# Designs tried in a protein design chat: VH-VL binders against Intron-encoded DNA endonuclease ai2b (ai2b). Part 10

Target 1, 262 residues: Intron-encoded DNA endonuclease ai2b (ai2b), of Dictyostelium discoideum (Social amoeba) (o21044)
Amino acid sequence: MRIQIEKDQLGWVAGLLDSCGNIMFSKTHVSGNIEIKLKLTDYECLENMKTKYGGAVKVSRTGTRYRLNHSEGLKKLLEDINGQIRIPVRVKKVKEVCEKNNIEIKYPDKELSLDTAWLSGFFDGVGSIVINQTTLENKKQLVLTFNQKNNQILIKIQRIVGGNFYINTNTQSGKYKYALYFTSKEEILQLYEYFKKYPSRAYKNKRIGLIPQYYELQTLMTSIHDNQLQETLWKKFMIQWDYKEIDEIQSGEILKQKGVIR

## First folded at step 24 (VH-VL; from w5 with light chain S28D)

Design y2
Fold by OpenDDE, fold request of step 25:
Structure y2 (fold): chain C 262 residues (1-262), chain A 123 residues (1-123), chain B 107 residues (1-107)
Amino acid sequence: as target 1 above (262 residues)
Amino acid sequence: QVQLQQWGAGLLKPSETLSLTCAVYGGSFSGYYWSWIRQPPGKGLEWIGDIYYSGSTYYNPSLKSRVTISVDTSKNQFSLKLNSVTAADTAVYYCAREVDILSGSDTYAFDIWGQGSLVTVSS
Amino acid sequence: DIQMTQSPTSLSASVGDRVTITCRASQDISSYLTWYQQKPEKAPKSLIYWASSLQSGVPSRFSGSGSGTDFTLTISSLQPEDFATYYCQQYDSYPYTFGQGTRLEIK
């Protein structure tokens, strides 16, 4: 479902660009080329971008890609996100694009807050929402995660919303990936309230919508002593959570619609 | 011209609490991160932690359990407390202003420093 | 934490010499690197940010290069006032970390 990006939701574009955007310059694209890559299931996010700014969306089996490189669209996008970009290397690139398009760069004037859609866009780009089963007590734990190559922006997020850090080290590549994760009910519900105002536009929004039901179910489990009943209830919930069949069907339909597969 | 002036006790005994204050003059306190950095005699620099003018903090994990940084916006001051000091905490302590995108610039550095405060921990 | 390793630890040079100091990061920090100069009993002074951008007021004989893990500070023609200790600092990730420093002494 294509949702128009409203004025109060422009922060989402900035957050998305900050999280997974790439800005490039070439001989053919002297004014700049903005590229955003997402999972195939998040195709609608990029379609919404296309609707608002123009550009092109490519769909493949490996994902979806948005590109914007025409002047009119770039100017419009820059006007919308200017002053909202927060990752330093991204700011640098945005500045370059602004200069090439005769737009004065703006910088954020205050620390990150929850009064804009920036975090929502950022989450759509690099966030995840999953339920992990613990090995010890067969407990199910809801986890929201933000992933980044560096932790600078994640720390800035942590200052506002809390969370904990873990580091994934790829021993083969020597690359580090930082993750800010949330497992606390209080923190997650705070994020949920935020997402009510600034909704995720990605596929993961479906799971975000199930957060209250998750906690209700958890509460209910404490009063149920029948293990079979507990399992049945969780299974029912997880069917809703996984959306596997629906996701596969939707992905397939998208691929067909876009002519990637016959 | 923006200047930082810092003050606090310079001689401590083990287990005591280090307390330093930094005041900002000639410029805006708001909109910046403010850091504490220390340098043991003859050694390199160690970042202790920072605070945004509105009060959000981040501490070096190596010192997190002992460090508290606070801010007084009414006085344009921020302070450092380090608990349970040992000889290893002997150093010149600097307050500094962090420049980042929030400062309206694409420059990133500690651009303004206090004069430094020597803190010696001895039994 | 990201470790920053400078080389050499100390260097002797003469006025007019070309001097090169290297800084290596334990992981890819893109261009999130700042160089500082520190004179005795003084606070450090920023020289270069973004690995290669010269701070305002810094002489053009100072230059920085590098990205990823390897960075270099170069003084094209050493001046008497350049004898000091130099530090690299990464701001890619918290906590911010500094190199151990390079002491530049007069030969």
Scores: ipSAE 0.856, ipTM 0.927, lowest interface PAE 0.7, mean pLDDT 92
Fold by OpenDDE, fold request of step 25:
Order: structure tokens, then C-alpha cells, then sequence
Structure y2 (fold): chain C 262 residues (1-262), chain A 123 residues (1-123), chain B 107 residues (1-107)
């Protein structure tokens, strides 16, 4: 679904860039090269970026990549996101790009809030929404997660919306990955309300839309004593949860890029 | 010139509550994170926690259960409370201003410090 | 927590000497590193941020380098006022953590 990025949703671009953007400079791209990588399922996010700012989108089996390095597009993007970048290393890079494009860098003047689409963009970049199911206890737990290499930005988010932390350690590299996760109904519903106002633009938005139904189903289950009926209802829900609406579109785009189809 | 001045009780008995206050003069209180840092005698520095001027806090997990940081924006002050003190809490306590992007800069540091407050916990 | 380890713990040098202090992080902290100078009975003073950016008002004889896990503070030519304890501090992740310090004494 191609949705235009409107003025009130520009924070999404900033959040996305903050979460999974990479800004590089080279001899070829002195003014800067902005790169965003997402999962293949989130191809539409990058297409929306391309529509608004230009650039190029590459699709592969492993993911999708957006690149922006022409001056006009960079300037436009910078105008939209300037003052909204929150991650220090990203701010540093954005500052460099601004300097190269004769734009004065702006900084956020207030703590992160839920009055912009920044969190939505950030979530689209590094967030996940899943239902964990344990076979032994037959428990279903909805979990929203934000992932980052450092926890600084996650702490900033936690200050606003709460959540808990866990750390994943890569034993080979010794690198840590931090995750802010939400499992409580109250916190998740708070996030849901936020996303109603500032929708996710990624595939995961479909699941976000199912959050109310998830809790309704959970409540209903408490009144159902028939295990078979319970299973049937959950299966029906999970079909919706796992449905991939954009698979055909993604496949088509891949084929186009490979020159197999026009 | 921005200056931090801190005050509070310097001598405590075990199990008592440490209470320190830091006041900001000559500059804006808003827009900054404010931290407490302590230094045991002859040892290094330990970050205790911080508070944004509007009241959001984060505490070092090692002290989280005992620490409360609060802010009084009307006075441009923020305070530290540390409950159930022991001898291990004996240290010079500093308040400090955190500079980050919210301060309109890409400088990240504790750039302004209080004069420090020696707190001794002794039976 | 991210552990910061400085080396050496102490060193002696003379005025005019070139001095190097190292700081190692237990994990990749990119350039999220600040160096501080602390004199006796005084609060620390920020010297370098972003691993290599000189704080305003700090003499140019101070420099920082490094990225990832290994960082270095260099004083090109020691001055009498430079004898102090130096600390590195990471701000990559909460909680913020400091190195154990390096005491620079006059030889």
C-alpha cells in the first residue's frame, strides 16, 4: 500500500532514518548518501520514500534497500527531518549532510513525545510485533519489541511508554543487542492508541490493527471451556495474523528488477 | 556562566536516607538532563541516575531500588534521595548537567558540575 | 553494563613529555566516549567528546582517537597543570559508566 507521507507524518521519516538509516560519504557522493535497509515485506516503506524524495530502491531475496544521494532529494529530505533526529550518531551524520548541503542543523528541543510520527517510523525500522506461544502451557503472549545496538534511544522511549529490557548477546562477536519489549495489556494498548494516530507504514501495521481483536479473543477464551472451540478460534485469528497481503507485489517487484517481467 | 550549587547532610548513620539538592544558576534548567554522580574516596566515578527537567528519570540498575531523583522546576532544582544507606555509600556526590541534542548541541558530556558533597555513612 | 578499562592505572611523566592513555570498552560503543580531567578535590572537567572532538576551551595539546572498543587520549606536550586523574566515560548505553581512572603524576 503506497501512502503519501504527509506533513503531519514527516516524523515517520525521521524515525525510520534514526532506526535503520545509514549515512555515508564518498568521493562519488560528497553531499552524502542516505541508505535505508528493511525487510522485503516492508518494501512499500521504501517505495513511499522514493515517491517523495526520489532515489532508488533495490529489492533482493534478503531485503530491500533505499538509497538517496542526489542533491535535490537530499535537501528535501533534510528539510523534512531536520530537528527530529534523536540518535546521537545519526544526528552527527545528519549534521554532516546538512553542512554539505548548506543547511543549518536543527536539534530537538524537547524530550521524545508521542505527538509525532517519529516512534512509528522508528518502530517500522527496528520494531517487531509477535505472538509467542508456549506448547507446554498453551499460553499466547503478544509482544511488541524495539531493537537497537545501544539502549540510549530505547531508554528515551521507555521514559515515555514504559516497557522492559532484555539483552541479546552475540557470542561470536561479543556484540550486544538491546531490546525494549512490551507485554502488558496497558502498555500495548497505549502504543496501539499511538499507532492509530500515527500508523505504521510497514507490513507489521496489519498486526497492529489486530491488537484489539487479540485482547477480545483473550477475554473470550476465559469464558470458553471447550478446548476444541478455543483452538479453532485461535487458529482463525492466527490466519489473519500471519496473512501476507503484499507477497505478490513483492514477488512482482523482484521479477521486474531482475528483468524477467516488465 | 552556568553554575550548579549543591547542599545536603554530609553525615549519616546506616539505614538513614541520603538527601541532596542541586540548584542551577545562570542558565536554563529546561531542555537538559540532570545527573547525580558519586565518587567514593580514592576511587572512580559512578553514575547514579538522571532526570529530565520535566521529570522523567532513569536510575542505575545497581541503585534503582534505593534511589529517587526529583525536580522542582519552579526553583530550578533537582534532588537525590538514597534510602537505606550503608558504609558503601560513603562518597563525594556530584550533581551535573548532561549536554545532549536536546540542549541544541551535538556535544555529549557532563559539562557543568556541582562542587560536590561529601556524604559519610558511619555508625 | 558496559565496562570501561583504562591503561595504565597510573603513570609518571615530565613536563614536555608526550603522554598516551588508553581506554577499552567491553563492547562496541562506536564513538560514544568522553574524556574527563579531574584534579584533587575538584569535579571532573570534560576534555574530549565523541572520542576525538575537543571541548571548547581545552588546549589543543589534548587529542583523542579511537572508535569501537579502543580509545586513546594523548597529551602532546605535558604542562604543569595537566597532572591530574583522567577518566573515560561511555554514553553509548545506560547506565553511563566510567573507566577506573588514570593518575598522571609528575616524575
Amino acid sequence: as target 1 above (262 residues)
Amino acid sequence: QVQLQQWGAGLLKPSETLSLTCAVYGGSFSGYYWSWIRQPPGKGLEWIGDIYYSGSTYYNPSLKSRVTISVDTSKNQFSLKLNSVTAADTAVYYCAREVDILSGSDTYAFDIWGQGSLVTVSS
Amino acid sequence: DIQMTQSPTSLSASVGDRVTITCRASQDISSYLTWYQQKPEKAPKSLIYWASSLQSGVPSRFSGSGSGTDFTLTISSLQPEDFATYYCQQYDSYPYTFGQGTRLEIK
Scores: ipSAE 0.859, ipTM 0.922, lowest interface PAE 0.7, mean pLDDT 92
Fold by ESMFold2, fold request of step 25:
Structure y2 (fold): chain C 262 residues (1-262), chain A 123 residues (1-123), chain B 107 residues (1-107)
Amino acid sequence: as target 1 above (262 residues)
Amino acid sequence: QVQLQQWGAGLLKPSETLSLTCAVYGGSFSGYYWSWIRQPPGKGLEWIGDIYYSGSTYYNPSLKSRVTISVDTSKNQFSLKLNSVTAADTAVYYCAREVDILSGSDTYAFDIWGQGSLVTVSS
Amino acid sequence: DIQMTQSPTSLSASVGDRVTITCRASQDISSYLTWYQQKPEKAPKSLIYWASSLQSGVPSRFSGSGSGTDFTLTISSLQPEDFATYYCQQYDSYPYTFGQGTRLEIK
């Protein structure tokens, strides 16, 4: 069900806001408004935010949105993330909203570290973990990725956990141009150990938990001579890999409960 | 008041190594990125690379194979080496303080500059 | 690399004139843009950061505007001490890159 956000995991909230949070001001919300948009499969993640800070969660067929403009909840959120926001456009907005709410802004350590949940929250907003077919020997490859519009934070992440850059030269305006990706077993297992301490709170957490089984299966395939058996074992694993807590029927029930469909 | 003062190579022959040093006075060395930027005579500016006071570097890909930037925190200094110079490397070289953009600030990328060092590579 | 293109490359103006210099980035850099002033034989000096924020100690006749790909530096009433070359610089992504410069000559 819902996962409570404990005090030692507050960096996760900061990382999520850094990656995909929106901070806005209007005549009616002079003290600020915070918005997070995620996929519909991450609805429960945003309900956990609502449970801790208040606010509202809205769903649609294309996604889900958390919005917080309630003064008490906003101050609580700001205090919990204070000193952990790193992306310059977000830092500028967080500074302004802190000033409007009489909160003394704090800044993070200038170098990124793995001793916080920040990277896990950041991953939940802009990361992916997938299994692809490779062009070599037609074998599967596990790929973990962080996406960004610029390379600044990705360079800092690379310094502590490795990875390789991909630059998308065909991006249209407003799309991610840079990706830091991981294909090495060593690097991905290092990230797996990090996620054990600071879990993902998105649907990706299930996939992260399957990383050891992926590598065990990959090793087993070197001992199997029957192509049909290989295909059967991968198919069984991929059913676990692609399983989501919310399937089409459950998504329809959520949409009905929230009044989006009949 | 923070000041940067630089010294090093003036006249070089092709294939030699350019070497410059920049010292930081009147302020903290720690907590900043330190950059080298160059300007060919009568032309614009080109960023060479930077180093964080802890030793992490990033070099402009156009120069990466030839560039080394290093730091000596005990002396509040950082240095530039550029291997295998040619006449195209003739420029005024500047050191500059770079504020970490990701640390959250209303900063400019380079807020304090050294006085500049002309390096000439004969043809 | 992000290419920064300034226009014009040079211009002449009189004291009291309003002067504008433009800078175009080859991709969206949000507001990660700094304007510099460089006088002959001197290092560059920062004037405007975050596209529009005036550095302390810089006269209010200087202003910056724009976001995304198109940026403008404006000097509202040109003074004799404003003779210089002006550069824009993006700091959105490594490597940092500069415009080619705009040389302002005061008549």
Scores: ipSAE 0.224, ipTM 0.690, lowest interface PAE 5.4, mean pLDDT 84

Design y2
Fold by ESMFold2, look of step 24:
Structure y2 (fold): chain C 262 residues (1-262), chain A 123 residues (1-123), chain B 107 residues (1-107)
Amino acid sequence: as target 1 above (262 residues)
Amino acid sequence: QVQLQQWGAGLLKPSETLSLTCAVYGGSFSGYYWSWIRQPPGKGLEWIGDIYYSGSTYYNPSLKSRVTISVDTSKNQFSLKLNSVTAADTAVYYCAREVDILSGSDTYAFDIWGQGSLVTVSS
Amino acid sequence: DIQMTQSPTSLSASVGDRVTITCRASQDISSYLTWYQQKPEKAPKSLIYWASSLQSGVPSRFSGSGSGTDFTLTISSLQPEDFATYYCQQYDSYPYTFGQGTRLEIK
């Protein structure tokens, strides 16, 4: 069981922090405190952070939380991500915590590349991958999405991997207004190749692994004339894809193991 | 100190192409976005687009079909072309440097502007 | 596109007055707002960035406030050199957009 984050994957930590990391200062932890909140099924992902940097992971019915406030672990994390944080509000906070820990902040190139794990970590914080069902012809559509409150980073992602924008004009304050989404087989397979090199460390990695089988099944369906056979083959695939019941069992086991439920 | 100097275009006829060049003196060209911004007489400012020193561009969607911004890093210059001009394109055109926190200066603005170029499209 | 609406469009005031100019964004732009001053036949000059941070070399009588959709530029005691046109500009999302301007005139 590999639970470490290797050197060539350190961009993943930076991408995760950029997408959903909180950096705070308190009287108890004047040098800084880093917090990451994810879904409960991402418990293993945050335990890997704990193994590498120290800190603590807490689980509850609403999710899982990683917190790092140890000076030694914090310094190690800051040096591992230095030069890779690019979201402005995070850069401001990382600059402050670097100063308090005597680390000279470095800045990335303002354009993205696929030669880092940054995009994978960013996807784990704000991305999703789903299969939508259409009504008219029982057609399925694979959709991969990045969500954001503004379009700046999404434009840079689009430049390197494509995709289309969706703008939600009915959002309320604090919700994501912008999404970059992918429905093209070619674009999604390009992302699949990226994720083979820089894997997602979230529960969504299970679905990413099924992308080739999705497209193979879609091709097979063009030659099948029996509607019941089509439904049977999709049902078999969707059992693997739709990890809903297994996810509930895993969540229950984690909650029991951590003493949240009996 | 960093200065922007711009030249080109002046009096144009409808359907001609507007062409302006901006040169960067006394500072680094690398690591910045460079913008074109225009101001019709007696009116407000309109952002046209920008270019990163590497060549990546973003154009205002309202102008995208007519706009080309390019860079010549060997001369520390960037340029604007606007095709098929009309009287509505009459304006003072400015080049400007964009800065953000990744520039290391903790500011977020168009912090340095060229002197402006009046472009008039005759009727 | 994010529309930026300034109020008032024009304002008359005397030296020593306290002046406020407002700017409203058509969507939440957090604090991604810069204020500019422009004098006739000159390029704009940045005054305030991040909604409230004073640009180096700008007098402390200038201040900015606000977050989200509503922002204010304040000049605490007008000086003769402050009579100009003022613009807000959002940099939250592309395309960057400016308010229509507020012309500050001497009474």
Scores: ipSAE 0.701, ipTM 0.857, lowest interface PAE 1.4, mean pLDDT 87
Fold by OpenDDE, look of step 24:
Structure y2 (fold): chain C 262 residues (1-262), chain A 123 residues (1-123), chain B 107 residues (1-107)
Amino acid sequence: as target 1 above (262 residues)
Amino acid sequence: QVQLQQWGAGLLKPSETLSLTCAVYGGSFSGYYWSWIRQPPGKGLEWIGDIYYSGSTYYNPSLKSRVTISVDTSKNQFSLKLNSVTAADTAVYYCAREVDILSGSDTYAFDIWGQGSLVTVSS
Amino acid sequence: DIQMTQSPTSLSASVGDRVTITCRASQDISSYLTWYQQKPEKAPKSLIYWASSLQSGVPSRFSGSGSGTDFTLTISSLQPEDFATYYCQQYDSYPYTFGQGTRLEIK
């Protein structure tokens, strides 16, 4: 699943940094320290970062972390993302790092669009793709979601790709207060077409690839009157969707097999 | 040098539609978000909504059902329509330029304002 | 919506006085805060952005501080032209919201 970050895909790095990156300064790292944290299942995203820019990836049972603080790697990364950062507080931090590394800060010159990999990177950081069983008519509903603590960037995304807003009122359990979610076939297929050009580099890309099959199955189900057959077909699909590898990855088993951890 | 000029009807009856236009002079219309903000007499400020120069909009949920903001890029103008007005809609309405990262700066504010338009709703 | 609460609603001061106005957000807005000055029958003018950064051309007697939920605007030595109404505004989340304003009057 390691995909090289090509020149036309550099927006992915910016999106990832915007979604789940932190920029810090310390006495030991005067030039700056970039940190990205993801779920354990998405460790390959950070490995791709390491391959491109250097740095270090730490893997634990609770997640994975990427750190970049050496000058050469920082400069390269900054050059790649410059002008593509969309979150104001992040832009401010990037500006500080750029100044410390003698790089002139660039700002975006136009509204967010689907002509870069930024949204893909952003989705990998804070996005979710799931199938929920609705209480109404026992329907399986595909849902894509973008999550944030504030809604500013989500609204900017909504202006481009649509979607609906959900406010999480559970402040105790939820990391994110706002969610932009997609349930309509038209909007989701639009996102799918985008991801074809700018693929997700996270483990969730497997599910993204199953989106067409999901809708095909939905259509097929309308012509099938045998409940047992319907159930069998859904089960077969869900085996692909649920990929038990998640639990195995979380347990460290797959990571051990791949030699990522001892 | 960049200035905003507003015009539109100032006196309305209940249930009528408020219509205001803001024109941008001396600067670029492109690349900015443009906002409408209102202020009832003797009260604070309420953000109504904004529009990007290309036409994407977002409205305050409190007014979303009644508000329409549009742009005419050929004239460097953007407009506000507010349907079904009541006395509660009596206010000075301002158009403003929203400065953000798209402006080529880390500054974030409404930096340029129109002169304001008093709209009074009275039976 | 994020509620912005200013304190006090009004205050009287004399030229040369140190004046402090506070603004509280209903939730953490980081530093996404701008201060405005509004004179009668005029549009607001931005003074401070990012909670503490002075706008170009704003006198140094104005300063801003704070992060998260509590913010402060300070005028170190009040001048005659500073008598006006001041507003805080958050741009952390849509819809943008303003404080109710603080009217600064001559004592």
Scores: ipSAE 0.836, ipTM 0.918, lowest interface PAE 0.6, mean pLDDT 92
Fold by ESMFold2, fold request of step 25:
Structure y2 (fold): chain C 262 residues (1-262), chain A 123 residues (1-123), chain B 107 residues (1-107)
Amino acid sequence: as target 1 above (262 residues)
Amino acid sequence: QVQLQQWGAGLLKPSETLSLTCAVYGGSFSGYYWSWIRQPPGKGLEWIGDIYYSGSTYYNPSLKSRVTISVDTSKNQFSLKLNSVTAADTAVYYCAREVDILSGSDTYAFDIWGQGSLVTVSS
Amino acid sequence: DIQMTQSPTSLSASVGDRVTITCRASQDISSYLTWYQQKPEKAPKSLIYWASSLQSGVPSRFSGSGSGTDFTLTISSLQPEDFATYYCQQYDSYPYTFGQGTRLEIK
């Protein structure tokens, strides 16, 4: 059996937990229970965690869930992420679970570094990468985004990789108020270099891998004057890229493979 | 015990630059955000901005065009500069340490404050 | 910016009274709220952090509650040393902001 999360990539686990980990205590699980919920297409990501730490992965029509509550796996996970958790509400919970498991908590520097996989794991939980159709002819815009309900970690990310803020003033329940987004080729290619060293482990890694091809195609489009050819080339590329279509097809395959549907 | 001692400007004329320095004694300078906070006479508290010991800053947008916060790690000091002052900038100015859960404590607060410096901008 | 609105602005009470001070945030700040006490000519002193956690060395008659947008500081039995101005402060998002203050005076 092969474990895909190597020692130099353990920051990814910390980043994922910081972004979307849920830590709970109960009378039956007094030492703690860790839960991570992701999209169905990210099932393999959670299975890799199960392979490394134990626990269980459950799939349903609405998503996939990893849960870890047994002592040996929990202690291994805590040791692997120790000194790397930085989101305050998450740090508070991790501190409590470390105390319950006799692990002395360690803290990261408050300034963020690109020399860890933390940002990659954080991106996998709250990030997105999309191509928007602009109203200009056949013009497309590649957008990479980190979403959050507050701006503190986004400001720290901006300091090391740039990006621009978007603030959603029409925030209803459960929606992110803040986004740090990237549309600059230079900034996105810097992030691409980071992801080469510390890969995303979510389905969005497939889109990240297409970033160089996106920019090569964009450059080619400045030389093509035939609108039909332009549309054909973009349509072919967008079939590979379209996260909604790919997500829906793979969700059906996962549900069938796991016996949720026939 | 950690102590913050502050000194600098007391009486200024309009358009001058407010300059204050805060020194940290009896504790670690590294690993903390350091803030400036002001309080006009008889009024509430306004956060001006902070600086991490590495030099990273964030300034309150209401003051951002006029504010500079800087750090000197060799002296365990940080400083406030506020340009183009007016009578509206008359206040007691405090330096303070930010403590959060990454500081190894259970709190999230401005836990240590300087004694305050009254800065008066005359008309 | 996140606006923090305290109520009441001022109140008068007697030693032994129970008082309640409220703080409302203009957006969901979860539990990222700290309460301070300030006496004349002194710097503020933190009382409650994470909305409800008592700062070490603060008397147990102080308590905090709330999450999201509505928060409460309660003093269960006023003592002479509790007459001061109280501020809430959010640390959910930059810039950090304080409530306008609540002045608690002897009746």
Scores: ipSAE 0.697, ipTM 0.853, lowest interface PAE 1.4, mean pLDDT 87

